Miniprotein binders against Mevalonate kinase. Designs and how they scored, part 5

Target 1, 378 residues: Mevalonate kinase, of Arabidopsis thaliana (Mouse-ear cress) (p46086)
Amino acid sequence: MEVKARAPGKIILAGEHAVVHGSTAVAAAIDLYTYVTLRFPLPSAENNDRLTLQLKDISLEFSWSLARIKEAIPYDSSTLCRSTPASCSEETLKSIAVLVEEQNLPKEKMWLSSGISTFLWLYTRIIGFNPATVVINSELPYGSGLGSSAALCVALTAALLASSISEKTRGNGWSSLDETNLELLNKWAFEGEKIIHGKPSGIDNTVSAYGNMIKFCSGEITRLQSNMPLRMLITNTRVGRNTKALVSGVSQRAVRHPDAMKSVFNAVDSISKELAAIIQSKDETSVTEKEERIKELMEMNQGLLLSMGVSHSSIEAVILTTVKHKLVSKLTGAGGGGCVLTLLPTGTVVDKVVEELESSGFQCFTALIGGNGAQICY

## First folded at step 3 (miniprotein)

Design VD0d (from V1 with E7Q K10E S11W W14R Q17E R43L Y47E R87K Y90F L94V E97W)
Fold by ESMFold2-Fast, scan of step 3:
Structure VD0d (fold): chain B 378 residues (1-378), chain A 117 residues (1-117)
Amino acid sequence: as target 1 above (378 residues)
Amino acid sequence: TPEEQIQEYEWEGREAELKGDIETARKYFDKAIEVAKENGDKLSEAEAYSRLGLVFYELGRPEEAEKWLRDAYEIAKQIGDERAIAKILFQLGVAYWKMGKTEEAQEMFKRAEELAS
């Protein structure tokens, strides 16, 4: 049996940083995916006592005997229920960490350890102690702020849960999961995110699982339906950033300039709410008219992000390049580097702007925003 | 005049669309198409087909939207109006995207973008 799953990354359309200070943020799925292929051995296969994980993008393979996994995780999987998402206890996580350590990860790739731990937790809780080969491929650049960890958790969970669905249809390409299965999937993916991030917000996995968009404010996540296509050019500056330092810097600026920064955060809140309303709207406003309004809101949001001190020379270089082509851009996520979004209105020419950006050493993707969440294929 | 009559029918169709009255919207857009055909106004004919496609899209019937938009595309192509063709290709992309046909949607968006150069 073979099951394939994919899950989208995400971007933040508006509200990054200000959301930490009580403003609204809007996040959306992008059609760049993490793919998971789950293969169970044929019943006739001999010596199939192993669980194998292949990370195709980085040419790494890990393999464990099922006996060793059972020894390290001392509980009876037959009493576990796939319909009840389970948190990984601190004791179990330590045992899983030993399994990962035994694979002898190079020191420079220790950042993979939490992802592998998440894989072992989700696999053993959803499938149990059965042999399989799991292959992971990602279109999402790691550490760029495009939700790669959440896409991994969602795609992995989708493949694992899909293998347990009794009604299976083959062919017809990628299929979305129903609401009940998506809710279960998202809860399992959130448990995976806890292993990677400790206390995740739930934003990234919710966007990746359900697709479309979400609105987030003060710990409350609201799912939104996108009623218009949005095309974006996503430019990866390939500049690393320190998210904690950037968040801290904004907070320090707010202490030094409380009235000004409160006004900045309130302006961002208004922009995020208006952006969400435009995209959700089913009224008669034309797509091109909505695009012009979104363009202005993105430009305003970038100005406010500059006021917060989270831009970077690499981000400004991208913005200057896109302005030459009469396009509007803003950073997405933490800033200080990372990715930049450029709205592509109907009739936009990207070939020349992409050529200029790539000539500067940046990496470019075109993406549809607000599309499908987790999907499966048999 | 025929042009005023087409505009009036399109306006009535749009009002019906906003109210969710698909039967009335279709009736008025069909009348607009008929007058446009009688007067050889292919651009207005393409626009009326495009608007009917958008009505079906808003009703959550993207398969039907695609059929009307394809008719609009053929007419716009016959005229050679690159802006109209680009607009309709973008709308076709929207319909494919709503149907979950992501690859076809991307192709339509790419073609629309190329024509707008």
Scores: ipSAE 0.000, ipTM 0.181, lowest interface PAE 17.5, mean pLDDT 83

Design VDpa (from V1 with E7L K10E S11N L18Y R43E S50D L54A Y57L R83K L94W E97L)
Fold by ESMFold2-Fast, scan of step 3:
Structure VDpa (fold): chain B 378 residues (1-378), chain A 117 residues (1-117)
Amino acid sequence: as target 1 above (378 residues)
Amino acid sequence: TPEEQILEYENEGWEAQYKGDIETARKYFDKAIEVAKENGDKESEAYAYDRLGAVFLELGRPEEAEKWLRDAYEIAKQIGDEKAIARILYQLGWAYLKMGKTEEAQEMFKRAEELAS
């Protein structure tokens, strides 16, 4: 039996930073995926007693005997409860860390350790101690703010839960899960995110699991339906950033300039709400007309982000390059580097702008916004 | 602790940069470099030079940024800190780009990408 799953990354369309101060933010799924293939061995297979993890995009493979996994991970053999997501205790997480360390992970790739720990926890809780080969391949750059950790957790959980289906594997395309299964999946993915991030917000895994878009404000997440195609160029500046320092900087500016910053945050709130309304609208407004309105709101949002002090010379260089091609761009996520979004109106040819950006050392992706969440394939 | 003192100087340097007080930022990063040198802390020394370079780069002074980033690069190379080398090369690429040296910038970005992946 073979099960395939995929889950999208995400971007923040508007409202980053200001959302910490009570404004609305909008996040959307992007059609850049993390893929997971789960294969159970045939009875004649050589590795009938092993769990193997293959990270295809970076050519790494890890393998554990099931006996070793049982030693390290406390497990009550009486029942598996796939319907009840379970948190990994700190004690169990330390034992899993030893399993990861025993694989002799290269120093340059120690950043993978939490993801591998998440894999071991989710696999043993959902499947138990059965032999398998799990292959992971991601289109999402690590550490870029595009939700790669959440996409991993969601795709992995989707494959693991779908493996309970007794039907023969059929190659008839990608299918979405129903609401009950998505809710269960999202809760399991959130437990995985806790291993990677300690105290995740739940935003990234919710967007990845359900797809489309969400609006969030003051801890409340509302799912949104996009009623227009939306295409973005995503430019990774490859500039590292200190998210805590950037968030702290905005807070300090708000203390020094409370009236001005309150106005900035209120303006961002209005932009986020208007963007969501445009994208959800089913009126007869043309796609081109909606694109022009979105373009202006993105440009305004970038100006307010600059007012908050979270832009960077690398971001400004991307914006200057895209402006030469009559395109509008804004940072996404923490700023200070990271990724930049550029709206691509219907009919835009990207070859020349991509070539210029890549010649400057940036990494470019094109993505459709607000598409599918977690999907499975047989 | 020397490590705590270095961190304190680095934090004060960043705060001064945030306020646009370049003279004060320079002063604190210089102090961080001095303490790092006294304690043979090559990692902190390279980091402080890198941060000073980033300060000048963000202020639109790329020629001065290049100077500090070159010092950071030499130390990071001596200690074999590949992650630091990648970060510094990327910042050097931005300094060259702002100086209009597009060919040199592309070479730096390419080298940084190889080390970061």
Scores: ipSAE 0.000, ipTM 0.111, lowest interface PAE 22.6, mean pLDDT 83

Design VDpb (from V1, 16 letters changed)
Fold by ESMFold2-Fast, scan of step 3:
Structure VDpb (fold): chain B 378 residues (1-378), chain A 117 residues (1-117)
Amino acid sequence: as target 1 above (378 residues)
Amino acid sequence: TPEEQIYEYQAEGYEAELKGDIETARKYFDKAIEVAKENGDKESEAWAYERLGSVFFLLGRPEEAEKWLRDAYEIAKQIGDEQAIARILRQLGFAYIRMGKTEEAQEMFKRAEELAS
C-alpha cells in the first residue's frame, strides 16, 4: 500500500513585529509544498524488519532495524493511542538522538538531525513498530522563513494518519482531510514542531494543516477563508536573519519613542484587519479593485516596517527593483534579510523582474496565497 | 579523538548558522579550524573556512566573506573536492554581486555550473 501527502509552507502577509506589541497579524498558506510518500512492504517481501527514510532532494537515505528502534524508544501499548497526541520526553529525545547519530550524517547536513528525530517520534507513535519506506521531498528552501519545518511535520503526520483509513472512496487526485482529522493532525504536527523548535507558536503548523489564512492577536488564532485568488512573487534574499536581535531592536525603539511606536503598532493592526476583511469578502467588488486596495495596504505596511527599523539593504534592493516594474513589495517575517513579497496583479508578466532579481543573486518563487492545507492521495 | 572533536565543532557551528545565531556559529567554526590545522585535516579546514565565508556574507560583509571563501577554494582545489569547489564558487558569485562586481560573479557561476555537469 502507498499513501502520499503534501503540506504547504506559509508567509506572514501583515503584522510581523507589531504582533509582539499587541497588534493583529495575518499568515497565509503558499502553494509550495513538502511531499511525503509512505510505502508499506508486501507480506511476501523478505527482510521486512526495517524502517527507511529517504530525503530525495538531497539524496540521503537512513535505515533502522525495528528491533533497534524499540530498544531506543519506549513503547507502552496500554497508554499509547493514535487519537491522543503525545509529547516526546527529554529522555526519549536523547535516545532518538543516538539513533540519528548512528546514521553518520555528513557534517554539512547535521541541521537535519532534529527533522529526523521528529520523523522517528511521529512514525513510532502513530504507526508503531511496522516496516515502511518513507520518502520526503520539499519545494521549500531551508532557513528562509517559509515554514519548511511545519510543512514537514504536517505532511508527515498527514501521510501517517491517512495510512489508517480503511475506506478509500475518492481515488484520483489530492484530497483534504475532514475537520476532525485535521484537528488531530495539527496537534500531532505541533508535537513534531516542539522537537524541532522547543517552544513553537503553533502558527506555522496551523496554517500548513488548515490552509487558507489565519489571523492572530494576543495568543488567539482565528482561521480565515480566502475568497479571492492572490498571487505573489516571493524573493529570497539569501541573507540570514537574527530574529532575536530584530525583535529586541523594535522593543528598544518602543522604549525610546513610546507614543510614536504605539501609533505605528496601531496602524499595523488596522492594516492587518483590513487586509483580512478584503480577502475574506464575498461582496461584488472585482478582483482587480481588491488587488488595488491590497497593493496600497502592503505599501503602507512596508513604510511602517521601515519605521520599526527592520528592513535591510538586501530588502531595499528587491523593493527598488520591483518598483521599476510598477510593483509593490514588503518584507515578510523578521526582516533584516529573508524573504520579500511582491503582489502580482492579474495579468502581470514576471519574466523581466525575475531576471533582474536573479541576476542580483536572489531566489524567486511564484506562489498562490491562501490555498489548500494538508492533502492526501492514494 | 581530534577527528571527532572537529566533527562536533563543525556540526554545532552549522546548526547555529542555520538558526541565525551568527556569533555562536563563528565561535565553533573558529574552534574547528584550530583543531583541523593542528591535525593536518585539510578537508575539515576548507569546510570551516567555507562556512565562515557564509557567516560573513549573512552579516552583510561580502568583502570579508570573499577572503574566507578564497581560502576555502585554495584548499578544496588542492584536495580535489569538486563538490566543495562548485559550492564555494557559487558563494563567491553571490559575494561579488553584493560588492557590485557583476563580471566576476558571472564567471564564478559559470565555473560552478560546469562542475555540476
Scores: ipSAE 0.000, ipTM 0.126, lowest interface PAE 20.6, mean pLDDT 83

Design VDpc (from V1, 15 letters changed)
Fold by ESMFold2-Fast, scan of step 3:
Structure VDpc (fold): chain B 378 residues (1-378), chain A 117 residues (1-117)
Amino acid sequence: as target 1 above (378 residues)
Amino acid sequence: TPEEQILEYEQEGWEAEYKGDIETARKYFDKAIEVAKENGDKLSEAEAYLKLGRVFYELGRPEEAEKWLRDAYEIAKQIGDEKAIARILKELGYAYLKMGKTEEAQEMFKRAEELAS
C-alpha cells in the first residue's frame, strides 16, 4: 500500500513584530510544498523488518531495524492512542537522538537531526513498529523562514494518519482531510514542532495544516478563507538573522519612544485587518482593484517595519530592485535578512526582476498564497 | 505584448484552477501555448505545458498529463533551465505514480534531485 501527502509552507503577510505588542498579524499558506510518500512492503518482499527514511532532494537515506527502534522508544499499547497526540519526553528524545547519531550524518547536514527525530517519534506513535519506506521531497529551503519544519511535520502526520483511512479510492488528484482529521493532524504536527523548536507558537503548523490564511492576535488564532488568487515573488536574501535580537530591539525602541511606537503598532493592526478583509471579500468589482489596495497596504507596512528598525541592507537591495520594475515589496517574518515578498499583479512579467535579484546572489520563488493546506493522494 | 498576452492567459488559467474550474483552466493554458508557439517563446511555452499537465493530473487523466509534461521537459532541456527541468520531472514522477509506473516515477524523482544538488 502507498499513500502520498503534501503540506504547504507559509509566509507572514502583515503584522510581524507588531503582533508581539498586541497587534494583529496575518499568515498565509504558499504553494511550495513538502511531500511525503509512505510505502509499506508488498507481501512478496523479503522480511527485512526495517524502517527506511529517504530525503530525495538532498540524496540522503537512513535505515533502522525495528528491534533497535523498540529499544530506544518505549512501547505500551495501553498508553498509545492515535487520537491522543503525545509529547516526546526529554528521556525518550535523548534515546531517539542516539538512533539519529548512529546514522553518521555528515557534519554539514547536522541541521537535519531534529527533523529525523521528529520523524521517528511521529512514525512510532501513529503507526507503531511496522516496516515501511518513507520518502520526503521539499520545495522549501531550510532556514529561510518559510515554515519548512512545520510543513515537514504536517506532511508527515498527514501521510501517517491517512494510512489508517480504509477508503482508498483514486480520484482527481490531491484531496483535503475533513475538519476532525485536520484538527488531529494539526495537534500531532505541533508535537513534532516541539521536538524541532522547543516552544513553537502553533502558527506555522496551523496555516500549513488548514491552508488559506490565519489571523492571530494576543495568542488567539483564527482561520480565514482566501477568496482571491494572490501571487508573490519570494526573494530569499540568504542573510542569516538573530530573531531574538530583532524582537528585543523593537521592544527597546518601544521603551525609548513609547508614543511613536504605540502609533506604529496601531497602524500595523489596522493594515493587517484590512488586508485580511480584502482577501476574504467577494464584493470587490475587480481583481486589479484589490491588487492595487493590497499593494498600497504592503508598502505602508514595509514603512512601518522600517520604523521598527527590523530592515537590513539586503532587504533594502531587494526592495530597490523591485521598485525599478514598478513592484511593491515587504520583508516577511523577523527581518534583519531572510525573505522578502513582492506582490505580482495580474499580467506581471517577472523574468527581468528575477534575473537582477539572482545576479545579486538572492534566491527567487514564485508562489500562490492562500491556497490549500494538507492534502493526501492514493 | 505577446509576452504579456501569454502571462495574462496563464493568470486566467491559474485563477480558474484555484477556483476549481478545471475546464476553463485548460482552455486558458492552451491559449497561452498557442501564443507562445506563434512567437517562438520557448520559456513561456514550457511553462504553459507544465501548467496544462497539472490540470490533466487534477482531472484524473495522468496519461494526458504525461504527454504535456514531456513536451514541457523537451523545451526546458533545450533552453537549459535546470529549475524548470526539476519541477517538470517531479510532476512527471507524480503522473507516473498515478499510472502505476513506480519505476519510471522513481527515475524522475532521482533526476529532479540530481539537478537540485
Scores: ipSAE 0.000, ipTM 0.154, lowest interface PAE 18.7, mean pLDDT 83

Design VU0a (from V1, 15 letters changed)
Fold by ESMFold2-Fast, scan of step 3:
Structure VU0a (fold): chain B 378 residues (1-378), chain A 117 residues (1-117)
Amino acid sequence: as target 1 above (378 residues)
Amino acid sequence: TPEEQILEYKYEGREAERKGDIETARKYFDKAIEVAKENGDKESEALAYSALGYVFRELGRPEEAEKWLRDAYEIAKQIGDELAIAWILFQLGQAYEEMGKTEEAQEMFKRAEELAS
């Protein structure tokens, strides 16, 4: 049998940085996906004692005998419960790390080790010790802040849980899981994110699992329903960033200038709430009029991010380029590099602006915002 | 359900705060805390305490704000929410500054920066 799953990446539409200081942030799914294909061998297959992981985009393959996995991961299969998400203990994670080390990862690709550990944990807890080939490919650039780790955890969990459903009816194209399965999926994906990031916020996996948009404020996540199409150009500056240093810089500025920065954070809160309201609105306002309002709010948010000190020369270069084409852009996520969002009003032709950005060494993606979450295909 | 009730109270509290009706905001956050405690919802409890801390600071009552923010801190620490801890520590620093406790304020700000970095 074969199961396919996909899960979207995400962007922060508004509220990055200010959310640490009590502002509302809005995160949205993007239609750039991580895909997982799960294949079980035929019952009559001669060689069916292995678990194989293929990372297609980077041409890497990892393979373990089931006997070796059972030896290294000390748990009784009688304790396996898919309906109860389980945290990976420090002892178990160390055992999994040995399995990963045995695969002899190239030093320049050691950053993959946590993702492979997550794969082994989720696979063995949800499926157990059964042979399979798992193929992963992603449209999301690694380390760019577009939620690639969460998309991996969500897509992987979706495939694993979907394979456990006994009533498998093949439809045309991609279909969503029901609410009960999405809740279970999101909890398992969060456990996977803990292996990759230690203490994840839950934002990335939640928006990837459920799709659409979420509001986040002081650790509280609220799901939103998008009622309009929204198209963005996402420009990856290819400039690395230190998220903790950037967050620390904002906090230092808030300490030095508390009243001014409180006003900045309050302004961001208002922008985030208004953006969410426009996107969820069912009123008579046309899509183009809503796009104009969103454009202005994005421009205002970028000004406030500049006030926080989190822009970068690479980000400003992207913004300068898009302004020549009468477009509005803002950084997304931590800033200091990373990705820039540019709103594309209905009817915008992107060929020339993309050509200029790519000639400057940047990577461009066109994405629809607020679409589907995790989906499966049999 | 308890979860729905907590979300409604938090929403109403935030809306009242946004409109400048601080006393109404306080009443709703109090109700959210009560329901969260009854149902063992540590995350919602911490968020409601944090919101009360902010409300009491807006009322010019930083001594009361400190109490709520410290309760929020202990719960955020238990659930391992580093971003919430950093935010709460920053708010504690502001409360201490408003009380004229400069040394305590600086300690809170330094701790918030360390968690953020």
Scores: ipSAE 0.000, ipTM 0.111, lowest interface PAE 22.6, mean pLDDT 82

Design VU0b (from V1, 17 letters changed)
Fold by ESMFold2-Fast, scan of step 3:
Structure VU0b (fold): chain B 378 residues (1-378), chain A 117 residues (1-117)
Amino acid sequence: as target 1 above (378 residues)
Amino acid sequence: TPEEQIIEYRWEGYEAKKKGDIETARKYFDKAIEVAKENGDKYSEAFAYKLLGRVFYELGRPEEAEKWLRDAYEIAKQIGDEYAIARILWELGEAYLEMGKTEEAQEMFKRAEELAS
């Protein structure tokens, strides 16, 4: 049998950085996906005793004998329970890391090691020691702040759980999971994120699992229903950033200028809340008016992010280019580089602005915002 | 246990390798080899040699890499794990290619592909 799963990346619409200081932030799924195909071997021959991982977008393949995996990762089927997500111990993580090292990862691709470790942990805990070929293909650029690690964890978990939980075959394309299965999926994906990031917030995997949008503030996550189409141009500056340094810089500015920064954070809180309210509104007849209001809020939020010191010359170059085309843009995530969001009002032709941005060395994607979460296909 | 000790040493060596601390990586892989030999764990012995070969290859010392990879190959042949043999042969091919021994590299890659098939 073959099972396919996909999970979306995410962007932060408003509230990045200020959320660390008690403001509200809004995050949304984007229709750029990580895809996972899980194939169990036919009764013939050589891969009946092997687990194979193929990373299609980067043309890499890894393979382990099930006997070798079982030696490295202790397995007791009496304790296996896929309804109870399990954390990977430090000792098991070391054993898994040795399995990854045995695959001859080139020096330039060591950044893959944690993702492969996550794959081995999730596979062995949810499926056990059965042969399979797992193919991963991602539309998301790694390290760009678009939630690629969370999308990987969610898509992997969706494929693994779908192959185990359901005997029902759905043949009419991509289908969403029910609430109970999404909750279980999200908890497993969070355990995968812990292997990659140590102490993840849970925001990225929640958006990727459930889709649509979330509002979050002071540790509380609220799911939102988007009732209007939103199309964005996402521009990857290809400029790396140090998220910890950027977060620290904002905190230091708040210490030096407490009254001004408190006002900045309060303004961001108001923008995030108003943005969420506009998007949740069920009045379809005002889509054009809602787009104008969202546009203005995005422009204001970018100004406040500049006040926090988290913009960058590459971000400003993108913004200057898009303003020539009467479009508004803001950074998403940590800033200091990374990705920029540009709202595309209904009917916008994107060809010329994309050509100009790409001629400057940037990478462009168009995406619908607030769409589906994790989905499966048989 | 010897098994836990081998895993710990390989992990320490791998961490040192990632940091570019070759002397520490070598120390831990040597310890892993010693415990593997004492315990008769030919699989762990072969892969500890292979890890040491990879370290020297990444240092731009393919002659030393070839020596350790040859040791890994001989042990892997004794255990008869075709996949392990194929991985080591591919690694040897890369080392030969870096030494400018193109014909020897092609022979290693050919043998690895046949075994992996």
Scores: ipSAE 0.000, ipTM 0.421, lowest interface PAE 12.2, mean pLDDT 85

Design VU0c (from V1, 16 letters changed)
Fold by ESMFold2-Fast, scan of step 3:
Structure VU0c (fold): chain B 378 residues (1-378), chain A 117 residues (1-117)
Amino acid sequence: as target 1 above (378 residues)
Amino acid sequence: TPEEQIYEYKFEGREAEQKGDIETARKYFDKAIEVAKENGDKDSEAIAYRNLGLVFRYLGRPEEAEKWLRDAYEIAKQIGDEIAIAYILLQLGYAYEEMGKTEEAQEMFKRAEELAS
C-alpha cells in the first residue's frame, strides 16, 4: 500500500516583525511543495521489523528496528488515539534524540536532527509501531524562511492520517482533505512544529494545511480567500540568518525609539490590512490595477522593514537588480538574509531578471500565491 | 559551442552544490573557468570564480575562498556589475570572519551595504 501527500510552503506578504508588536501580518501558501510517500511492506515480505526514513534530495537514509523505537517511546500502542493530537514531553524528546544520534548523522547535516525527531514522534503517535518506508523530498530550500519545517510537518501528518482512512479511492491526481480532517491534521502538524521550534506561532502550519492566505494579529488567525491570481518571483539569497537575534534587535530598537517605532508598526498594520482587503475584494477593479496597488504597498513595507533594521546587503542586492527591471521586491520572513519576494505583474517575462539574479549566485523560483493546502494521492 | 559548454558546466556545478556534492561542484566550476577564459567570456568567468569561492567556504577553507572571490571581484568591477560586486563583497566578509580577520570582515560588510544601498 502506498500513500502520497504534499504540502505547500509559505511566504509573508506583509507584516513580518511588526506582528510581534501588535500589527497585522498576511501570509500565503506558495505552489512549492514538500512531498511524503508512505509505503507499508507486503504481508509476504521477509523482514517486517523496521521503520525506514529516506531523505531523497540529500541521499540520506535512516533505519530503526521497531523494538529499539519502543524502548525510546514506551507506551501501549493499543491506547493510541489519532483524533487527539499529543505533545512530545521533554523526557521523550531526549530519548528520541538518542535514536537520531545512533544513526551517525554527518556533522554538516546536524541541522536535520529536529526534523528526524519530529518524524519519529508523529509516526509513532499516529501509526504506532508498524513497519514502513517513508520517503521525503522537497522543492523548498531549507532555512530560507519559506516554511519548509511546517510543510514537512503538514505533508508527513497528511500521509500518516490518510493511511488510516478506510474508504480509499485511487484518484486522478491530488485531492484535498475536508475541513474536519484539515483541522485534525493542522493540530498534529503544530505538535511537530513544537519539536522543531519550541514555541511556534501556528502561522506556518496553518497556511500549509489550509492553503490560500491568512491574516494574523495578536494571536488570532483569520483565513482569507484570495480573489485574484498573484505570481511572485522568490529569490533565495543563500545567506543564513539568526531569527532570534533579528527579532531581539527590533525589540531593542523599539525600546530606544518608542514613538518612532510605534509609528512604523502602525504603518505596517495599515499596509497589511489594505493588502488583505485588495486581495479579497470581488469588485470590478481589474487585476492589473490591483497589482499596481499591491506593488506600491510591498515597496512601502520594504522601506519600513529597513526602518526596523532587518534588511541585509544580500537582500538589497536582489532589490537593486529587480528595480532595474522596474519590478518591486521585499524581504519575506525574518530578513537578515533568506528570501526576497518580487511581484510579477500579469504578462511579465522573467527570463532576463532570473538570469541576472542567478548569475549573481542567487536561487530563483516562480510561484503562484494562495493555492491549495495539504493534499493526498493514493 | 563554447557558450554551451560554459552554460552546461555552470549548470552542473550549481546542481552539485545544491546536492552538497562539493567536490563535483568544484570540478565543474574549474572547467567553466577554463573554457570562459579561453573564450573571453568575462561574465561567465566571474560567476564561476564566485561559485568556486563559495565552494571553498563550504569546505571550511576560507583563505582559498578569499582568493577566488577576489578574482571574481576584479572581473565584476571590469564588467560594471554592481549587484555582483555587492554579493562578492558580502561573501568576502564571511570568508574574513571565518579566518578570524574581524576588521577586514567589517570593512567588506560595510562596503557591500553601501553599494546595495
Scores: ipSAE 0.000, ipTM 0.106, lowest interface PAE 20.8, mean pLDDT 82

